# VH-VL binders against Endoplasmic reticulum disulfide reductase DNAJC10 (DNAJC10), part 15

Target 1, 103 residues: Endoplasmic reticulum disulfide reductase DNAJC10 (DNAJC10), of Homo sapiens (Human) (q8ixb1r130to232)
Amino acid sequence: EIITLERREFDAAVNSGELWFVNFYSPGCSHCHDLAPTWRDFAKEVDGLLRIGAVNCGDDRMLCRMKGVNSYPSLFIFRSGMAPVKYHGDRSKESLVSFAMQH
Below, E stands for the ipSAE of ESMFold2; O stands for the ipSAE of OpenDDE; V2 stands for 0.75 times the mean of E and O plus 0.25 times the DockQ between their complexes.

## First folded at step 7 (VH-VL; framework fv_mogamulizumab)

Design v6 (from t6 with heavy chain E101W, light chain T99Y; at its last look DockQ between E and O 0.24; V2 from the best seeds 0.00; counts 0 for: pae E 8.4 > 2)
Fold by OpenDDE, look of step 7:
Structure v6 (fold): chain C 103 residues (1-103), chain A 123 residues (1-123), chain B 112 residues (1-112)
Amino acid sequence: as target 1 above (103 residues)
Amino acid sequence: EVQLVESGGDLVQPGRSLRLSCAASGFTFSSYAMSWVRQAPGKGLEWVALISSSGGSTYYADSVKGRFTISRDNAKNSLYLQMNSLRVEDTALYYCAKEGWDYEFGSDYFDYWGQGTLVTVSS
Amino acid sequence: DVLMTQSPLSLPVTPGEPASISCRSSQSLLHSTGYNYLEWYLQKPGQSPQLLIYLGSNRASGVPDRFSGSGSGTDFTLKISRVEAEDVGVYYCMQALEYPYTFGQGTKVEIK
């Protein structure tokens, strides 16, 4: 399941102790649209292993800015007590799974 | 072609209410935040309010907080500004502005502006 | 609120000569991403404002290369390498780092 995270609940969620992989996107972003199907399939495959999140930066612009998002889509791993890790790899399901399982 | 057309401007007395509308076309309206920016006669620009793409978040200048309400109807490609308790200092040309989105730099900017609708508040 | 201060407020220029407008912010507009959330707009006489520069130094689509934005932190500059008659109008800087968005006072550029 992909959980939509809003500003008011974001910090609590990513600091819950669970591993989060979050997609920061914009509704008008073509590359975000391209990633969307892959992200859904990825979320299904890793269901129960980690938490999958999504942030609509069109709705929470300041949240995205505060989190240092400077491009779309931006994919980050969050774990409580650790600095976020940005994903720079291929936007394929296999690569996403591999990255997620390393954390 | 992107078009923004404001309407609703009028001459009203202080304390009255007025509702401005902005009809948008030429882009996916529901994908972009929208703002109102006003300009008093012979003066500079002042940001008034912003509403997120979905309408879930709104932001206001202190000068209009509690009096103005920004809203949108994405099904109608329309932006609104409900102005209550109008004051003389609210007299201005009101622009609706589309916030552009740079997906590489994560930046917002007003890439399109309407021609404005004039609101005059006078006793 | 972030205070934006432009200088000069009036700038008469001879056609073909360069022009420079300064914009100062009361706090740094440099975001952690490394970008400055500073925009420049031009309002030609009788027209709506139009975007010239965003993120401090990026020209908007259709903007001639004689326009350039520079600066970082709290000090920014808009330059016109060779002013043309069509460049007449009022130039505004605006910070978009945080709400409320705030504009400079505007700089009126006129041809001598």
Scores: ipSAE 0.017, ipTM 0.712, lowest interface PAE 5.7, mean pLDDT 91
Fold by ESMFold2, look of step 7:
Structure v6 (fold): chain C 103 residues (1-103), chain A 123 residues (1-123), chain B 112 residues (1-112)
Amino acid sequence: as target 1 above (103 residues)
Amino acid sequence: EVQLVESGGDLVQPGRSLRLSCAASGFTFSSYAMSWVRQAPGKGLEWVALISSSGGSTYYADSVKGRFTISRDNAKNSLYLQMNSLRVEDTALYYCAKEGWDYEFGSDYFDYWGQGTLVTVSS
Amino acid sequence: DVLMTQSPLSLPVTPGEPASISCRSSQSLLHSTGYNYLEWYLQKPGQSPQLLIYLGSNRASGVPDRFSGSGSGTDFTLKISRVEAEDVGVYYCMQALEYPYTFGQGTKVEIK
């Protein structure tokens, strides 16, 4: 349901022609731990509608820096041929669903 | 001050096992990937294995794959290398190496190294 | 596996003069992000290796600016603008693009 993306596969996945919503997180981040249950529930709710990804920035920090991630968690929508769109809303499931459906 | 202290190196016969340890201090161990790198006497460096910060991913050099297991215990700030079926060509000084970190991050280089622990495999 | 080839393998130097070390890879180290996954390490006599350069050209913390890395793709150079006595040791390049990570053979830098 939630696809872990690593540096070597990231660009191919997000340029596949599918819509991706990606959670950039760090294992040492308390806000990331707080989000995790909500992210899992969100991923179940939108399963089949868009691709849900996660990047462990504790393991692949260069990828996260290159994508402009300077705080955790950072949530982005990726779509082939379009600039990534950062999510700035609250971390509720309802707000995440609304944002995803907007795109 | 970042410190990495390896231990467990010994003189052993081929086919035996050893477990190396690396005690880490001076940084948040659980936030960093760790590697083992070895150097045979009078020779160059050879990367051996890497484990991700959580321990969820491990990678090995072809020469050790299936015989060596890298692991970590983040509660004890410790990195391990279980070395089974040792061969004469595994004789080397084994370094523990920490992935680099700054407030802008990346995980592709090793900025701190221990002094190494010597493994000698000889009949 | 990516083969890393250093040249020269032995480099006698005169203090105060520049020095260069070449490193070539069997595959391009240039990632689609625009970064080259190449590093340089120095092992001084009797010491553990220390990082000098990462991502092709970034100096590690505390590394003097007389050290510089350059190159892209398969061809990389480490330059020392003015060699000092403390720069003696073996220099290694390493690729970090793909597993297994691989080192060059080393370049031993000695005072003439």
Scores: ipSAE 0.008, ipTM 0.640, lowest interface PAE 8.4, mean pLDDT 85
ESMFold2 (binder alone), look of step 7: mean pLDDT 93; pTM 0.948

## First folded at step 9 (VH-VL; framework fv_mogamulizumab)

Design w1 (from v5 with light chain Q98E T99Y; at its last look DockQ between E and O 0.82; V2 from the best seeds 0.00; counts 0 for: pae E 4.9 > 2)
Fold by ESMFold2, look of step 9:
Structure w1 (fold): chain C 103 residues (1-103), chain A 123 residues (1-123), chain B 112 residues (1-112)
Amino acid sequence: as target 1 above (103 residues)
Amino acid sequence: EVQLVESGGDLVQPGRSLRLSCAASGFTFSYYYMSWVRQAPGKGLEWVATISGSGGSTYYADSVKGRFTISRDNAKNSLYLQMNSLRVEDTALYYCAKEGYDYEWGSDAFDIWGQGTLVTVSS
Amino acid sequence: DVLMTQSPLSLPVTPGEPASISCRSSQSLLHSTGYNYLEWYLQKPGQSPQLLIYLGSNRASGVPDRFSGSGSGTDFTLKISRVEAEDVGVYYCMQALEYPYTFGQGTKVEIK
């Protein structure tokens, strides 16, 4: 399940002790629209293994900027007490799964 | 063609209220942050307020906070500015402006501006 | 609030000459991601403002390549390599790093 994270809950969620993989997106971004079906399929494949989140930067651009996100889409892994890890690979499901398993 | 058309500017007395509208066309309105920027006669530009695409986030200049309310109706492709407790210092040409759309970088520059609607506050 | 200071405030030019406008901010506009949240706008006589430069150095769509933006942190420059008659008007810088967004005072470019 893809959990939409808003400002009030973001820090608590990613500092919960669980592993989060978060998609920072904008509703007007065509690359974000292109990613959406792959992100959904990825979320189904890794369901129960890690938490999958999404942040709508079109609703709170300053949250995204504060978290170091200024381009869309941006994909990050978060875990409590550790620096976020940005995903730099291609946007295939196979590459997303591989990256998630490394962490 | 992308267009923004403001309306609702008028001559009003201090302390009165006025509602400005901005009609948008030629783009998917709900995707973009929209802003009001004003320019007093013969003066420079002053940012007034910004609203997110969904309307979930709003921001205001300190000079208007508590008196002005920015809103939008995405079904009507319309942006609004409700101006209460107007002061002589609010006299200006009010522009609506669209923030840019950058697939990679999230640009927030004002890439499209309307022609402006004039608000004059005078006794 | 981030204060934006432009210089000069008035810039008479001869067509064909280069022109340069400075904009300084009271705090750095360079974000940790490497981008400067600084924009340049031109308001031609009797017209609405138009975007020239975003993120410090990127030309907006349709802006001629004689316009260039440079600088980082607190010091930014807009250059016009060869001024043309249609370039007259008032140039504004604006920071978009944090609310409230703030403009410089404007630089009036006019033919002398």
Scores: ipSAE 0.149, ipTM 0.764, lowest interface PAE 4.9, mean pLDDT 88
Fold by OpenDDE, look of step 9:
Structure w1 (fold): chain C 103 residues (1-103), chain A 123 residues (1-123), chain B 112 residues (1-112)
Amino acid sequence: as target 1 above (103 residues)
Amino acid sequence: EVQLVESGGDLVQPGRSLRLSCAASGFTFSYYYMSWVRQAPGKGLEWVATISGSGGSTYYADSVKGRFTISRDNAKNSLYLQMNSLRVEDTALYYCAKEGYDYEWGSDAFDIWGQGTLVTVSS
Amino acid sequence: DVLMTQSPLSLPVTPGEPASISCRSSQSLLHSTGYNYLEWYLQKPGQSPQLLIYLGSNRASGVPDRFSGSGSGTDFTLKISRVEAEDVGVYYCMQALEYPYTFGQGTKVEIK
């Protein structure tokens, strides 16, 4: 369901041809904790429609920096051959689904 | 109270080994990168090594690479620095430092420092 | 390695007067996200270093507003608007953009 992505597999995953929506988080981030339940529910709702990923920036902050993450949580859409798109909307399941379905 | 307490500093001869420890308290230890920073007597600060929260990633200064090993035991809230093949130039006060300050801004500065433990390498 | 160069290395200051310390990096510390990974630390006599500024211009918690960090790219400045006796110590800049982390030489601030 939610795939934890590490540095060694990240690029291969997001360039696989599937649409990815990835949550870049840090364990010590309160807002990340707030989002976690919503992200899980969101992942369940869109299961099979796109790939849902998570990157623990507390384990590899350099990976997160390389991907343009400068705050937590950061949510990005990845599609092969396209520049990543950062999500700036409301962190509700409904808004996340709406955004994901637009891509 | 958040604090770091180093220990293990000693006087040793060149070529010997020494293991430093850092006891962390007051925060969720495993959430943060930890580092060692040293300061030779009367000199400036020098970064030595960094380890990720899970311990899966380690980084070393060239001056200690191959000789020093940074590790951690999250169950014991402890950070370690195994120092092998010590040299006179390794003489320094070794600080344990916690990284990570502002998650909303993605900052990972050294926000907490220990009091340091003195390592003296002398013939 | 990124070379960090501070100036001056010694800075005598009269209490109440402003102070300014320069830090120059051999390569840009400006990340593509717009943040400069430059930090300032103060080590007071007989004490451990303490964080003053992170990401170039953000004051750490508890740091008086008389301290300010500015600059971008390769040139950074730490300013103290009105130096107090408690500000005596050695100031270090450090780049945290990439490993190895590197410190400046330190600037010793003293009261005249």
Scores: ipSAE 0.591, ipTM 0.904, lowest interface PAE 1.0, mean pLDDT 94
ESMFold2 (binder alone), look of step 9: mean pLDDT 92; pTM 0.950

Design w2 (from w1 with heavy chain W105T G106W; at its last look DockQ between E and O 0.88; V2 from the best seeds 0.00; counts 0 for: pae E 4.8 > 2)
Fold by OpenDDE, look of step 9:
Structure w2 (fold): chain C 103 residues (1-103), chain A 123 residues (1-123), chain B 112 residues (1-112)
Amino acid sequence: as target 1 above (103 residues)
Amino acid sequence: EVQLVESGGDLVQPGRSLRLSCAASGFTFSYYYMSWVRQAPGKGLEWVATISGSGGSTYYADSVKGRFTISRDNAKNSLYLQMNSLRVEDTALYYCAKEGYDYETWSDAFDIWGQGTLVTVSS
Amino acid sequence: DVLMTQSPLSLPVTPGEPASISCRSSQSLLHSTGYNYLEWYLQKPGQSPQLLIYLGSNRASGVPDRFSGSGSGTDFTLKISRVEAEDVGVYYCMQALEYPYTFGQGTKVEIK
């Protein structure tokens, strides 16, 4: 359900034509830990509706820099041919679902 | 207490090999990039190599590329630097450094340094 | 490679007086996120380097507020508002924007 995206496959994935909602996180990030269970529940709820991704910035920080991440966690919507959209809302499952369904 | 302790420094002749080790403690080792930084006697600091938390990515200074290999064993909380084909100009105090600081605000730096281990390459 | 140039290389100071060290990079260290990937380190005599400033202007934990980092793009400055004896050592700037990481030559701060 949650696809871990690495540098080599990231662009191909987000430009596949499917809608992606990607969590850029770091293992040492406390807020990332807080979000993790919510993200898992969210991913389950929207399974089949869009693609849910995760990028471990602690493993590839340069990828995260390239994508404009400047804090953890950072949540972005990706759709082929469109500029990424950063999520700034409440980190609740309900809010995440609402946001995802708007795109 | 967070600390890094280097070891393995020695006096060797040019062309020889040497393996440095760095023992980490006090933090979740696998979460952080680790680096080696060296300092020739009486000189400034020079970045040598960096390795990602998982070890999947490595980066090297041109001066050591092809000769040095940075690696890590996260199960042992250890960082290594395999140095082959050593040259006189590799003589330096080699520091192990932890990269990271604030993972809430995308800020990392060499926040923890070891005491260094001396490598002397001489004929 | 990004060339880092510090000035001056030697800085004699009187305790209580301010000090200023310049660091210039051959290319901008300003990332699209708005962060400058410039760090300052201090190596006191006989000690390992220690982090002072990260991302251009943020003081590391435990660093006295008499230290401040400023600048953006290619020009950066480390300032010590009131130099103390314990501030003696060699100061290095380092860019962490891209590999290879590169340090300035170092600025030796000494008490007059």
Scores: ipSAE 0.650, ipTM 0.912, lowest interface PAE 0.9, mean pLDDT 94
Fold by ESMFold2, look of step 9:
Formats: sequence, structure tokens, C-alpha cells
Structure w2 (fold): chain C 103 residues (1-103), chain A 123 residues (1-123), chain B 112 residues (1-112)
Amino acid sequence: as target 1 above (103 residues)
Amino acid sequence: EVQLVESGGDLVQPGRSLRLSCAASGFTFSYYYMSWVRQAPGKGLEWVATISGSGGSTYYADSVKGRFTISRDNAKNSLYLQMNSLRVEDTALYYCAKEGYDYETWSDAFDIWGQGTLVTVSS
Amino acid sequence: DVLMTQSPLSLPVTPGEPASISCRSSQSLLHSTGYNYLEWYLQKPGQSPQLLIYLGSNRASGVPDRFSGSGSGTDFTLKISRVEAEDVGVYYCMQALEYPYTFGQGTKVEIK
């Protein structure tokens, strides 16, 4: 399901050749709590099509800073050899699926 | 409502140990990075150590690395600083501080400070 | 380590007049996040420090709008548009870009 990515394995995972969609969140953020059920449903729907990750910025603040995260939640697609693509759409499951299928 | 209260400061001889405590209330303690910041008498502020919300990451000033250990007990809403091999230059008022003023925007400012606990190292 | 240099270190002021404090860092505090990791704190006599400005220019809750922060990169300024008696104390800038977090030396503001 949703794979928690920590500092030591983050770069290896997102550069593995698999497509990753990663949720950078903070435990103190209400918008992050609002997203959580939708993110879990989304992860189930796209299982096997792409890898779904999460980073807890409340415990790995410096990792999130190094990756350019400037607000919570921040949702990014990572592809090996390409710059990360930030998701700017609404946080509905339909929009997340649509965005993921474009990539 | 939001409060940090330090304790454990004392007058001790060089080479001795002390443990400082900081009791937190009025917020979800485990969500936030916590820090110790010290101020020698008549001097400016010096960052000492920081610990992540879960306690999984710790960071130290070079002047205390290897001698001081920051820790937390989230069940007790308490932050600690174990200070070993104390030196005269460790004499200071030690503040407990909470990071994360704007937790929907990345911010690590010290938004809440305690009143401080005085550590004096003198022979 | 990032060296933080404040000027002036002592600032006598007349109530009702503006005041300005400079803070310079030895390396840029502007990060790819788009933020400057620079804070300003005030320590009033006999009190704990209190946050005034975070991320270079944002006023903390309850801070009067006579306080403003500006600057980017390595050069930052705290301005008080009209100094009041309650504004006396020592002002510190701090960088929070990387560990170890470092403070400027402090600027003591007092009524002349």
C-alpha cells in the first residue's frame, strides 16, 4: 500500500526506475488529515500501476526542505532521470487518478 | 494555555553532571521539534540541541556534542537535556523552546519559550 | 556554520522615531523552498525571548504592524516604524536554514 519513505532510502526509491507519487505531510496539518482517507483510497485504486509514498515532515523536516517542500501537504510525482512534478490540482481521488494516468 | 517550564538547574562543580527537564502543556507535544537554547550571563543566545517530534533525530552544537544528550518522553510531555562533563563555559540560563510556528507552512521558528533554568558551573 | 552579524550592536532611540537593525549572514538563507530561513526575536529586560518575525518578513501572532522584516539572501533588516517604550530590549536574528542554528550577537535597543 502506502510506503513511508525516510531520509536514508528516499533517493534510491524514487530513482529506482519506478514511477512514484509521494505525499509530503505534517502531523499538525489539518489539510493533511483531510487528505489522508482520499490518499489511502487512491493508493488502493492505482496499486500495481505506480508506487505510492508518504514522508512525515514532522519527523524528517530536513528531508522535506532538501526536496523543496514549502507547504503541507505537497504531492509530487518522481521519475528517474527527470525533475519532480508537483501536483497542483484539487485533492479529490478523481483528480489524483487523472493526474497519475497522464504520467 | 501553551506553556513550557524548565527545571533541574543547579550550582555544580566542573566535571559533574546535571539533567534538565522541560514540562510542556497546551499543545500536542509529539507533533513538534523541541530545542534547548542557552544564554550565558550578560551574553547572547546560543542554540544547544534539537530533537524531532518522535525523538528519531537529534542535533547538537559542536560545543556540547559528545557531552550533552537531548531526549523526550512524549507520554509525559517532557523534554530532557542530560549534561555530562560540565565546564565553566556551560554556565547559562537554559531555555526550552518549541519549533513550528506555522505548521501548514514550513516554519521552524521558536514560537514558544520557557522561563529558563539556571546552570552554574563553578569551583 | 553560518555566521550571523548584526549591526548596530547598541541602538539608543527616541520614542516616536523609527529604528532599523541589520542582519547579515555568511551564506544565503534563501532556499529552493522559496523561503528565507531567518527569524527575529526580541528579549525584553528580564524576560524570555519572543518571536517577532519568521521566514524573513512574516509577523508572528500579536506582533504590532510597526515591526516589519525585509531582505533576502544574505542581507536582512528589521524596522520599527515608530519606537515605543515597550520596544526596549535586545533584538536577535537567527538563521534556521541548517544546523547548527546560529544567532546574531544581539542589538540592544534602549531609550536615550
Scores: ipSAE 0.172, ipTM 0.775, lowest interface PAE 4.8, mean pLDDT 88
ESMFold2 (binder alone), look of step 9: mean pLDDT 93; pTM 0.955

Design w3 (from w1 with heavy chain G106T; at its last look DockQ between E and O 0.84; V2 from the best seeds 0.00; counts 0 for: pae E 5.0 > 2)
Fold by ESMFold2, look of step 9:
Structure w3 (fold): chain C 103 residues (1-103), chain A 123 residues (1-123), chain B 112 residues (1-112)
Amino acid sequence: as target 1 above (103 residues)
Amino acid sequence: EVQLVESGGDLVQPGRSLRLSCAASGFTFSYYYMSWVRQAPGKGLEWVATISGSGGSTYYADSVKGRFTISRDNAKNSLYLQMNSLRVEDTALYYCAKEGYDYEWTSDAFDIWGQGTLVTVSS
Amino acid sequence: DVLMTQSPLSLPVTPGEPASISCRSSQSLLHSTGYNYLEWYLQKPGQSPQLLIYLGSNRASGVPDRFSGSGSGTDFTLKISRVEAEDVGVYYCMQALEYPYTFGQGTKVEIK
């Protein structure tokens, strides 16, 4: 349900025409560990409504740097033909669902 | 506490091979990029190679591409440098270095270094 | 490759006085994230390098506050506000914006 995106497939996936909500994270980041259970629960709640992705910046730091990620975790909505939208809200499941439903 | 211990340095003839090891302890090894940095006698520092936490991404200085292979075994907390076709100019003290992450920033800084292992290539 | 040029290459200092080391890169190290991917290392005599400054201006753990990093883009400075005898060694800047990572040639700081 959470799709791990690597460099070779990232652009094709987020330009597929589906709505993507992507978590850019680092395995060594404590805030990323804090988010992980909530992100999993969120992904279950919205399964089938939008695509949920994750990028491991510890495996491809340069991909994350190229996408403008400057802190972890960073959460973005991607829509084909539109600029990515960064999520700035609470990291609660309810806030994530609310933001996703708005888009 | 975090420790890095290099081994495998030796005196070898040009054209031969050598494998360096770096034993890591005190941190979750698989989370971090690891690097080799070398220093020829009386000279400055030269970055040699870097490997990602999973081992899926590797990067090399042009001077060693095609001859050196960086690898890691996360089950053994070990970093390796396989050095083939050694040349006199590869003579150096080889350091193992850990890249750090900080809480709010992405950082490529080498926050922990080993003491180095000496490789001498001469006839 | 990004060329890193340090100045001066040799810096004799008097204890208690300030010291300044310059590092210039052939390309901007300022990324769109707002960070400068520039680090400073000190190699004391007979020791491994140690990190002093990361991301242009942040002091690493345990580094005294007499050390400060400044600058942006292509021009960076390491300052020591009051040099102490234990500050002798070779100082290196390094760019970490892109591979290959490259070091400056080093600045040897010694008591005169």
Scores: ipSAE 0.123, ipTM 0.758, lowest interface PAE 5.0, mean pLDDT 88
Fold by OpenDDE, look of step 9:
Structure w3 (fold): chain C 103 residues (1-103), chain A 123 residues (1-123), chain B 112 residues (1-112)
Amino acid sequence: as target 1 above (103 residues)
Amino acid sequence: EVQLVESGGDLVQPGRSLRLSCAASGFTFSYYYMSWVRQAPGKGLEWVATISGSGGSTYYADSVKGRFTISRDNAKNSLYLQMNSLRVEDTALYYCAKEGYDYEWTSDAFDIWGQGTLVTVSS
Amino acid sequence: DVLMTQSPLSLPVTPGEPASISCRSSQSLLHSTGYNYLEWYLQKPGQSPQLLIYLGSNRASGVPDRFSGSGSGTDFTLKISRVEAEDVGVYYCMQALEYPYTFGQGTKVEIK
């Protein structure tokens, strides 16, 4: 359900034509830990509707920088041919679902 | 208490090999990038190498590339620097340093440093 | 490689007076994220380096507010509003934008 994306596969994935909602996180980030269970529940709820991704910035922080991540966690919507959209809303499952369904 | 303790520094002849170790404690070691930074006697700081938390990514200064290998054992909370084909100019105090400080701002500054271990390469 | 140039290299100061150290990079350290990946470190005599400033202008925990970092792009400045005896040491700027990480030459701050 949640696909861990690495640098070599990231661009191909998000440009595949499917809608991606990606969580950029760091293992040492407390807020990332707080979001983790919500993200898992969210991923289950929207399974089959869009692709859910995760990028471990603790393994490749430069990838995260390249994608414009300036805080952890950062949540972005990716759609082929469009600029990424950063999520700024409440980090609740309901809000995440609502946002995802708008795109 | 968060701390880093280097060891392995020694006096060796040029061309020899040496392995430095850095023991980490007080934090979740595998979460953080780790680096080696060295300082020749009476000189400034020079970045040597960096390794990602998982160890999947390594980066080296050109001055040591091909000769030095940075590695880690997360199970042992240890960072290593294998130094081969040592040269006189490798003489320095070698610091291990923890990267990462403020994740809310994606800062990965060297916030924790060890006391250093001295490597002397001399004929 | 990004060349880091500090000035001055030696800075004698009188306690209570302000001090200023310049750091110039050969290329912009301003990332598209909006952050300047410039750090300042202090190495006190006989000690290991310690972090003072990260991302150009943020003081690390425990760093007195008399220290401040400013600047953007290629020109950065570390200021000490009122130098104290404990501020003696060598100050280094370092760019963390890209590998290889590169340090300035260091600025030796001494009490007159």
Scores: ipSAE 0.800, ipTM 0.936, lowest interface PAE 0.7, mean pLDDT 95
ESMFold2 (binder alone), look of step 9: mean pLDDT 92; pTM 0.950

